# VH-VL binders against Collagen alpha-1(XVI) chain (COL16A1), part 14

Target 1, 182 residues: Collagen alpha-1(XVI) chain (COL16A1), of Homo sapiens (Human) (q07092r50to231)
Amino acid sequence: GFNLIHRLSLMKTSAIKKIRNPKGPLILRLGAAPVTQPTRRVFPRGLPEEFALVLTLLLKKHTHQKTWYLFQVTDANGYPQISLEVNSQERSLELRAQGQDGDFVSCIFPVPQLFDLRWHKLMLSVAGRVASVHVDCSSASSQPLGPRRPMRPVGHVFLGLDAEQGKPVSFDLQQVHIYCDP
Below, E stands for the ipSAE of ESMFold2; O stands for the ipSAE of OpenDDE; V2 stands for 0.75 times the mean of E and O plus 0.25 times the DockQ between their complexes.

## First folded at step 4 (VH-VL)

Design N23 (framework fv_nepuvibart; at its last look DockQ between E and O 0.23; V2 from the best seeds 0.00; counts 0 for: pae O 4.9 > 2, placed apart)
Fold by ESMFold2, look of step 5:
Structure N23 (fold): chain C 182 residues (1-182), chain A 120 residues (1-120), chain B 107 residues (1-107)
Amino acid sequence: as target 1 above (182 residues)
Amino acid sequence: QVQLVESGGGLVKPGGSLRLSCAASGFTFSNYWMSWIRQAPGKGLEWVSYISSSGSYTYYADSVKGRFTISRDNAKSSLYLQMNSLRAEDTAVYYCARTYSLGRYPFDYWGQGTLVTVSS
Amino acid sequence: DIQMTQSPSSLSASVGDRVTITCQASQDISNYLNWYQQKPGKAPKLLIYAASNLQTGVPSRFSGSGSGTDFTFTISGLQPEDIATYYCQQYDNLPYTFGGGTKVEIK
C-alpha cells in the first residue's frame, strides 16, 4: 500500500513533533502545521474505485468539540473531491464524495468508540457502491454510497483540517496508509 | 438548477419577532453548511450566522448573538432564522447562502433575499 | 475581527478598459479571499475564490491575485454588463467579513 506518512512528507516537516517510544511505534503529533501535499505527489494515478484508508490515531480532548476533516482531497481549484469528516458532537464519521451527477454522495458511520482518548485503528473501505468503517477489527458499519466520480490526481491532500476555521487539528498518528483493492 | 428562496420578511416593530425561511432545491441540502448574510439598504454585506450540514454546529455574529437562532430541517430541505428582540439596525435584506463547509470554501450560491424592516 | 479595506469605493471606466480593485486585510489571511459581484437589485454572485480561482461559468476577463494582506481584482476588458458592486470577503478566520464594496459604472 501507499504509506501516507512518507507521501505527505510528515517526517520531513519540522513543525510535526516526533515522539519516540522505546516499546512502540513512532508517534507523530499533528496540529502545529498544515498537513498537505499536491495530490499528484500522493496519488499520481489517482485513487481506484476500490481502496481502503487505514489510520492508527489518537483523538485528544481538544478535538472533542470540533467538526473537522480527518482526510480530504481537493481539486485544482480547492473544491473537494472526497472528504472524511469527524463530527464530534454526533460521534460519527461522514464520507462525502463528488457524485457522477456533479453533486456529492455521502454516508454516515457512528463511531462513539473513537472518543475515549485511547489509540484506535480505523479503516475506511470503499468498494463499488458500498463504504464501510471498521474500528479495532471488532466494530464494523457498512452503508450504501451513490455512484462516484473517479478521484483525479489534481489538487491537494489534507490530514486534520478544522471544518469551521480551516486550520490544522491536533491529534496523534502512528499509521496512515492507502490500500488498493482491499 | 440550484435554487434558494427566502421568505418571511416584512415590517415589524422594535422588540418584535420574525421567522425567516429558506427553501432549497436542485441539490442535496444535507450535504451543505448554510449561512444567513444580510445587507442594510444601500450598505455592504454582513455575515450573520451559519449552521453545519447536520445542524450540530452553529455560529452567530456578536450583533445578533442571544437574539437570533439558526436552525434547519434536512427532511424539508429548509433553513430558518428565528429573530427575536428586533432592533432598527436589523433592517436589511437577508440572504441565505450555501457552502460545502466553512473554513476554506466560498458561498457558491445565494438566494434572492427577503427584506426585513424594523420600525415603529 | 479581520477588517477588509476595499478601494476605491466607486469608479467609472469606458468599455474595454482594464479595471483594478484592491482589498487589504488587517492581518495575514493567506489566500482565503473571495470576490463577489452584485448587480443592482440582485443577490451577490461568486466570481473568484481562494484569491485567484475563477468560478465555473465566469468569463475569463475576471481575475484575482494576491496573498497575505494585499489582494487585487481585475476586469481586463470592461463590458456593459459588468455594471455592479464588487465585494471581497475573507474566510480565513471567524467571523467572516466583507470589504465595503466598489461600485463600477461605465461612462
Scores: ipSAE 0.396, ipTM 0.782, lowest interface PAE 3.9, mean pLDDT 89
Fold by ESMFold2-Fast, scan of step 4:
Structure N23 (fold): chain C 182 residues (1-182), chain A 120 residues (1-120), chain B 107 residues (1-107)
Amino acid sequence: as target 1 above (182 residues)
Amino acid sequence: QVQLVESGGGLVKPGGSLRLSCAASGFTFSNYWMSWIRQAPGKGLEWVSYISSSGSYTYYADSVKGRFTISRDNAKSSLYLQMNSLRAEDTAVYYCARTYSLGRYPFDYWGQGTLVTVSS
Amino acid sequence: DIQMTQSPSSLSASVGDRVTITCQASQDISNYLNWYQQKPGKAPKLLIYAASNLQTGVPSRFSGSGSGTDFTFTISGLQPEDIATYYCQQYDNLPYTFGGGTKVEIK
């Protein structure tokens, strides 16, 4: 696995506010600076073909009118190899990846429960031709995903990037991890 | 291969209306954000409007707000621009262009354009 | 709105020459700038994105540099097929804005 808090240097970034509640876990508040690293430093051989992305997050009111990338890995030309997009107006997550036939493959997951201004655990699993999303204690939602181009250790990894303006998005985070066993 | 083909341009009087269409082929249209960009004869480029891949988000240049409406039909791989209350200043070649995300990605493919002439 | 000032408005050069075009933003746009080529009677074509990245399939004689408010586009060995108008475009903030264009002609 890959601990993205460590690999993206979130604890070492002064612009990321660290909030510790006496009774609770450390909270990282993103949005003041871009969270990005070259892909080869985060995933030396590229993102695994099969993986689970796990986040514990809180979406703020300010994000509820935006479309933004929660997680993205780009190619050498800046286009996403893979992205997990938050569509706040439709209250959904969209997974997009480069397909073998020169265009993107995608699937959409309705997740209205993420838009309640409360903490949630979110898991995205990708295995073979299926992607699944699990929120908190809810049942997993699965969608077919078309054949993908192999992941490459090029471009950059991003967390919390506005799809419209390319600016950092403010949201709160406790955990972000990638497991190689979905 | 990626193709974008505009249609619907023509001669119209001030105050009139036109609807432009852009037919997309060679790529999955529903994965791309789409824009209209115009160019007055002998002048430079002016961005007019965009629409997100789902159609949920739109934005308009101040010069066209309240008069133009951008829309799309993903099942038909088509983009539209409804132009109302047309002015002489709207005379231009209108291009459709694609981008994955307007905040992060360039207009990597453009159509050939359709001419709109607003004249009495 | 962010204003993009492009210079010169036109230039005339010989085949093989180095051609330089500049673009100045009215405020800091980081590296959120693209360069497009428009040949007479044709639609614009993307050449450079994010200030310095060459679009796939574009000849290496084209290059871009700069960050913040000052940007440069260069053709290192002008060819006859490079006769065109070149535009910069910022995508840091809405509305997206283009420079006025630079017409490149051969002597």
Scores: ipSAE 0.067, ipTM 0.652, lowest interface PAE 5.6, mean pLDDT 87
Fold by OpenDDE, look of step 7:
Structure N23 (fold): chain C 182 residues (1-182), chain A 120 residues (1-120), chain B 107 residues (1-107)
Amino acid sequence: as target 1 above (182 residues)
Amino acid sequence: QVQLVESGGGLVKPGGSLRLSCAASGFTFSNYWMSWIRQAPGKGLEWVSYISSSGSYTYYADSVKGRFTISRDNAKSSLYLQMNSLRAEDTAVYYCARTYSLGRYPFDYWGQGTLVTVSS
Amino acid sequence: DIQMTQSPSSLSASVGDRVTITCQASQDISNYLNWYQQKPGKAPKLLIYAASNLQTGVPSRFSGSGSGTDFTFTISGLQPEDIATYYCQQYDNLPYTFGGGTKVEIK
């Protein structure tokens, strides 16, 4: 798999505060600066057709009224290729990707568990025509996903981006990984 | 499939008011910015107003500022345009159109429009 | 405001002809330029976005090029169904503005 903390240069970003956790893992506090890197750097061969995105994160209270992109990959023109969107009002996640027919294919996952101001482990699995979300390995939801366009390696990867203004969204992160062949 | 259906157009006198609606279906309405674009009879296209996904941000052409108000109800997947103090030059077919968030994408879907005629 | 100057305002060509429409922006808009097709009595339809990207489902005979201030829209092999008015539109900055349109007819 890929450690996106490294590939997104989070540790090298001065605006991202590194907080020592007495329980062990380092906490990265996002929100002070945009988190983005060229896709060619993060995923030189593009995002795999099948993958699992794993995050350990804490969603903050101020984000509970916002819609924002937890994870997004755009094309060379900035057009979204794949997005994991957080709907804080509905307390759900939406996976959206470009479909083969040009429009987006998507699926929605209710995840009220993420919005309790505690740390959670979130796993998004995309395998073929099925997408699944796991929260803390205690709950799982699977949804059908339409056929997707292959991901292109040209564009940008984003973490924590406001869906309206493109501003950074504040949240805390311990880990973020992409695994192939979930 | 994506559908946008405008309504509310009609004949109104100068100084009058009218409220247009746009009913959206076939997509997650709350994830898209929406615009009103108008076209006077036999003329070109003119952008009128723009609203963000949540409705927190609204933008207007100078020609309609202070007179028109764009709003949306995401629960109803509906876009609105309140038009006050209407003028003859506001006569046009009014289209609703969607674009992806951040406002840096094309208007990829349009409604068929609704005609507003302002005449004494 | 960014002004979009589109030319010509109208043209007539034969089936199979190459048709070229130009759009000039009053300032650098990078590649934030779209092209729309509007058939008589219908709403505009997106053909090209970001100056040169063909919208899904649009025939390959349509193309766009350019960056900065000068843009070109091309129909390679005009077809009868292409009778329409075509518009360029910038989305670099508000207010978004359209070209004056080009009415394309067949001889």
Scores: ipSAE 0.020, ipTM 0.648, lowest interface PAE 4.9, mean pLDDT 91
ESMFold2 (binder alone), look of step 5: mean pLDDT 93; pTM 0.933
OpenDDE, look of step 5: ipSAE 0.000; ipTM 0.562
ESMFold2, look of step 7: ipSAE 0.335; ipTM 0.760
ESMFold2 (binder alone), look of step 7: mean pLDDT 93; pTM 0.934

Design N24 (framework fv_nepuvibart)
Fold by ESMFold2-Fast, scan of step 4:
Structure N24 (fold): chain C 182 residues (1-182), chain A 122 residues (1-122), chain B 107 residues (1-107)
Amino acid sequence: as target 1 above (182 residues)
Amino acid sequence: QVQLVESGGGLVKPGGSLRLSCAASGFTFSDYYMSWIRQAPGKGLEWVSYISYSGSTIYYADSVKGRFTISRDNAKSSLYLQMNSLRAEDTAVYYCARGHYYILTGRSFDYWGQGTLVTVSS
Amino acid sequence: DIQMTQSPSSLSASVGDRVTITCQASQDISNYLNWYQQKPGKAPKLLIYDASNLETGVPSRFSGSGSGTDFTFTISGLQPEDIATYYCQQYDNLPYTFGGGTKVEIK
């Protein structure tokens, strides 16, 4: 697996607030600066075709942007190879990826539990023709996902990007990890 | 390759209504934010409204809020603008414009239709 | 709303001249600014995005610079086909707003 806090240099970014609690885990507060790195530095061979993305996160009351990208990998021109989008109005996550037929393939996961202003563990798992979302220790939600193009080690990886204006989005993180064996 | 074609413009009396359409081709319409931008004769550009790729996020300029409704039909690759309670100051060429899906460094209107003229006159 | 003040409103120059137009935002917009060219009777065309990046297929004589509140658009070596009105546009915040335009004519 890959620890994205290290690979995205979150600990070395001065604009990211590090909130230390002697009796609790380290909290990273995003929103003041873009969180991005070239894809080749995060995923040297591109994002694996089968993977699990695990985050421990808190969505804030002031994260009222209607649509924003929690995680995204772009191509060389800035268009998405894959994205995981937060829709605050619908209280859902949408996964989109480039399809083999030239269009995007997508699936939507209702996740109202993420919008309670509390810490949650979120896992997105992609394997074969199925994508799944797990929140905390509750049951998995699975959706069919059409055939996808292989991921390429080009473009950039983004974490917390406003879909309307391309600006950084404010939320709190404790963990971000990718596993290549979901 | 990318094409946007507007239709539905015409002459209408003050207080009347018109519905503009924009037919998109050459790209995956459902992946892009779309906007309407207008230009009064001999004047500059004024942004009117935008709609997200899913249709769930919509914003209007104050000058048209409450009178205009933007909508889209992703299955038909079409964008619409329903204009009600039209005023003389709404007289303009109305352009359909494609916004970028997303990018860290840019949000621009990279493709525009040819425009459709709306004239509001007695 | 963010107000975009564009200057001058019009100018006349000779073929081969260096033409400069400016755009000022009423508040800091970082580099979230685009430049468009509109020829008579036609739709606008994107020339520069994110203040300084040249759009694909656009001649290298066009350039943009600036950040924060002050932005400049330059045509180095004006050509006859450059007769047009040029607009800046901010996308830092909604509503999106355009400058008043600069009409460029050949002497």
Scores: ipSAE 0.000, ipTM 0.490, lowest interface PAE 14.0, mean pLDDT 85

Design N25 (from N01 with heavy chain D99S W100I G101P S103W E104G Y105T, light chain D92H N93S L94W Y96L; framework fv_nepuvibart)
Fold by ESMFold2-Fast, scan of step 4:
Structure N25 (fold): chain C 182 residues (1-182), chain A 119 residues (1-119), chain B 107 residues (1-107)
Amino acid sequence: as target 1 above (182 residues)
Amino acid sequence: QVQLVESGGGLVKPGGSLRLSCAASGFTFSDYYMSWIRQAPGKGLEWVSYISSSGSYTYYADSVKGRFTISRDNAKSSLYLQMNSLRAEDTAVYYCARSIPYWGTFDYWGQGTLVTVSS
Amino acid sequence: DIQMTQSPSSLSASVGDRVTITCQASQDISNYLNWYQQKPGKAPKLLIYDASNLETGVPSRFSGSGSGTDFTFTISGLQPEDIATYYCQQYHSWPLTFGGGTKVEIK
């Protein structure tokens, strides 16, 4: 696995506020600057077909009025190869990816527990024909996911992108990791 | 093949109303953001209004805010612009346009429909 | 609102010439800029998106560059069918704004 905070240069971005507490983890406050890098820089061989994305995050009230991408990788034409979208009205996450036949494949996970203004650990796991979401100490929720196109090291990676405006979304992070063994 | 066909334009007097329609075909309409963009005779392009794929979010240029309403019917693959309290300055060809992911890039445009506001 | 300033407003060039058009944003828009071509009586057509990416099916003689506030659109080897008005457009912030357009004519 690897640490996306380092690969997306979050520690070197002056517009990202770093909150240090003596007995707590470092908190990164996003929203003031775009979090994006070329895909080849973050995932030199493209995002693996099977992976787990793990975040420790806190959703602010500003995010409750938005539909936004928590994580997205685009193709060379700017279309999503894969995206994990936060739907604040439905209190859900939608995973969407380019399908083998050219259409998008998707699945939806209800996650009302994320919208309580508290810290949560979120894991998205993608393996074969199944995607799963695990929040905190709860049991994993699994959904079928159709056949996908192989991920390519083209386009850009985004973290915290407003789906309507394409601008940064304000939320707090402690950790972001990708594992190639879900 | 992707097609967008506008209709509903015409001649109206100041203070009048018109409803424009845009019929979409050749793609999954419900997956795309849509906008109305206008062009006054001999002038440049001006963005008018935007609607998200679900219809949950709308945005308007300040010049039309409070007078125009954008809407969509995904079951009918149709986009609409209700125009009220029309002014001479609203005279333009109105285009509907499809936005690719990341809301503001217009990869397909309709042919346009002319709206003339004149006394 | 973000103001987009295009220059020149018009130009005349010969077939085979290199044509350059510039677009300046009133604030930093990163790479959130598109270029469109409009022929008389026709709808605009997307040529370049995200400052430098060529739209599918568009000839390679068209190119774009720049980031931040200063952007350039270039036609390498102008062809007769390239005679049109060209517009830049930002999508960094609401409202979406277009440049004033550059009319390209043959000498």
Scores: ipSAE 0.000, ipTM 0.474, lowest interface PAE 15.7, mean pLDDT 85

Design N26 (framework fv_nepuvibart)
Fold by ESMFold2-Fast, scan of step 4:
Structure N26 (fold): chain C 182 residues (1-182), chain A 120 residues (1-120), chain B 107 residues (1-107)
Amino acid sequence: as target 1 above (182 residues)
Amino acid sequence: QVQLVESGGGLVKPGGSLRLSCAASGFTFSDYYMSWIRQAPGKGLEWVSYISSSGSYTYYADSVKGRFTISRDNAKSSLYLQMNSLRAEDTAVYYCARNPRGYYTMFDYWGQGTLVTVSS
Amino acid sequence: DIQMTQSPSSLSASVGDRVTITCQASQGISNWLNWYQQKPGKAPKLLIYDASNLETGVPSRFSGSGSGTDFTFTISGLQPEDIATYYCQQYDNLPYTFGGGTKVEIK
């Protein structure tokens, strides 16, 4: 695996507030500036077709009325190759990816436990024709996911983007990792 | 690859009506907010209206509220602007543009524009 | 509405000069500002998005900076093909608003 905090330059972004805690990990507060990097810089060979995305995050109250992308990789024209969307009204996550036939394939995961203003560990796992979401120590929620186009190392990676306005969304992070062997 | 082609402009009398069309190709039209932006001869740019990707949400500049209606047909990849009660001040080149909302943060593609002249 | 005040309204410069255009928002808009180039008789073209990011295919002599209320657009080493009117545009809030434009002419 690898650490997305480094690859997305979160530590180098002055608008991301770094909250030091002597009894815990560094907290990164997003929302003041866009978090984006060229895909080639983050995933030189493209995002693997099978992967696990792991975040330790805290969703703030003001996001509870929005739909926004927690994670997104676009193509050269700005269309999403893959996105993990937070639907705050429904308290769910939607995974969308480009399908082999050109339409999106998607699946939805209810995650009401993320909306309690507390820290949670979230894992999205994509393997074969199944996507799974784990929150903390709970059992995995698994959904079928249709055949996808291979991910290409083009376009941009985004973290925390309002789906309607394209503005950064404020939330707190401790960890962002991707594993190629989920 | 991405193309936006406006049509429907022309000469119309004050108080008249005109319908503009914008034909989109080279991208998934239904994923984007779309805007109309106008420019009076020799003047600057003025944003007129937007419509959400689904068509459920619209917004209008105060200068056109109640007179103009933006709509879209995602099955035909087409955007429309119905212009009623036209005034001389509506004389402008009207551009169709792909909105900065959603996947893009900018008006990244514009059509060539279609001229609307409101005159006797 | 957010008013975008652009300065100067016009300028004349020589090939090779550094040209600076400013844009001031009537309220804070973070970095939610784009810059467009409009050549005579043509549709506008995006040059800079989110205050400082260069659009793909745009020459590196174009740059943008600023945040909040004060923004700057610069052409380093003006070229003949840069004769155009340049516009700033905010997208922090509806309605979207444009600056009045700066007409750049070569002597």
Scores: ipSAE 0.000, ipTM 0.452, lowest interface PAE 16.8, mean pLDDT 84

Design P01 (from B03 with heavy chain S28T L29V S56Y; framework fv_becotatug)
Fold by ESMFold2-Fast, scan of step 4:
Structure P01 (fold): chain C 182 residues (1-182), chain A 118 residues (1-118), chain B 107 residues (1-107)
Amino acid sequence: as target 1 above (182 residues)
Amino acid sequence: QVQLQESGPGLVKPSETLSLTCTVSGFTVSSYGVHWVRQAPGKGLEWLGVIWSGGYTDYNTPFTSRLTISVDTSKNQFSLKLSSVTAADTAVYYCAREWYGDTYFDYWGQGTLVTVSS
Amino acid sequence: EIVLTQSPDFQSVTPKEKVTITCRASQSIGSYIHWYQQKPDQSPKLLIKYASESFSGIPSRFSGSGSGTDFTLTINSLEAEDAATYYCQQSYSWPLTFGQGTKLEIK
């Protein structure tokens, strides 16, 4: 696995507020500036087709946003190769990826527990034709996911992007890791 | 009418740089990926590397230190440079198109034979 | 890297016979296998993509099957024009790799 905080240069980005807690982990507050890097820099060979994405996060109240991308890798034209979308109205996550035939494949995970203004550990696992979401190791959901195109090291990686306005989304992070052995 | 055509010197001396160009027509360079694949005489196919829209590249690990692939979108041309060549680099070199987001090769150039010899 | 092993390396066949070529991957690769035909002194030509999908213009006698680690290319009734070397290629993981090739010769 590897740490996306390092690969996305979050510690070096002045617009990301670093909140120190002497009794706990460092907190990174996003939203003031875009979090993005060329895919080639983050994933030199593209995002693996089988992976686990682990975040420790706190979602803030967003009264105006219906959907936003928690994590997204685009293609050369700016369309998502893969995206994990937060739907605040439905209190759900949607995973979308480019399908083998060129259309998107997707699955939806109800996660109302993420919208309580508290810290949660979220794991997205993608393997074969199944995607799974785990919240705080107590809630698990698996959904079928259709065949996908191989991931390519083109376009950009985004973390926290408003789907409606294309602006950075404010939320707090402690941890972001990718594991290639899901 | 999709076409790819390799060109460059057919003979390169050991220790020098092998330079090839792939000229494409029937599609826009910025909309596709172009791969380089080689084949030593009487042997199989070996993937060398790729370049995608935006200039992003990936190279097969044995070649990372001596291979450079570049694109000139204004000329619809892709270039391959392989430095410090030896007789083991003697091969037919192909450029091949990745179909929009898939990593299979739908169209190939005719190939150009490069011999590394003194 | 993912290693692809083809069998047989070489086969001499009679016209109209059914021919099966196999490709075995060193790890599970789903359906991310593609098949190419290469005639002497010519570039490779795509036959089958994603294990079983025929590329446009390819004769119906060519078909592909398999998933995971074991894949096959079948020529249902061999024609003289099918004398060529056949290669499998995986696109599951980078770097992209090819099998060593299977050469078909007409008796």
Scores: ipSAE 0.006, ipTM 0.475, lowest interface PAE 14.4, mean pLDDT 84

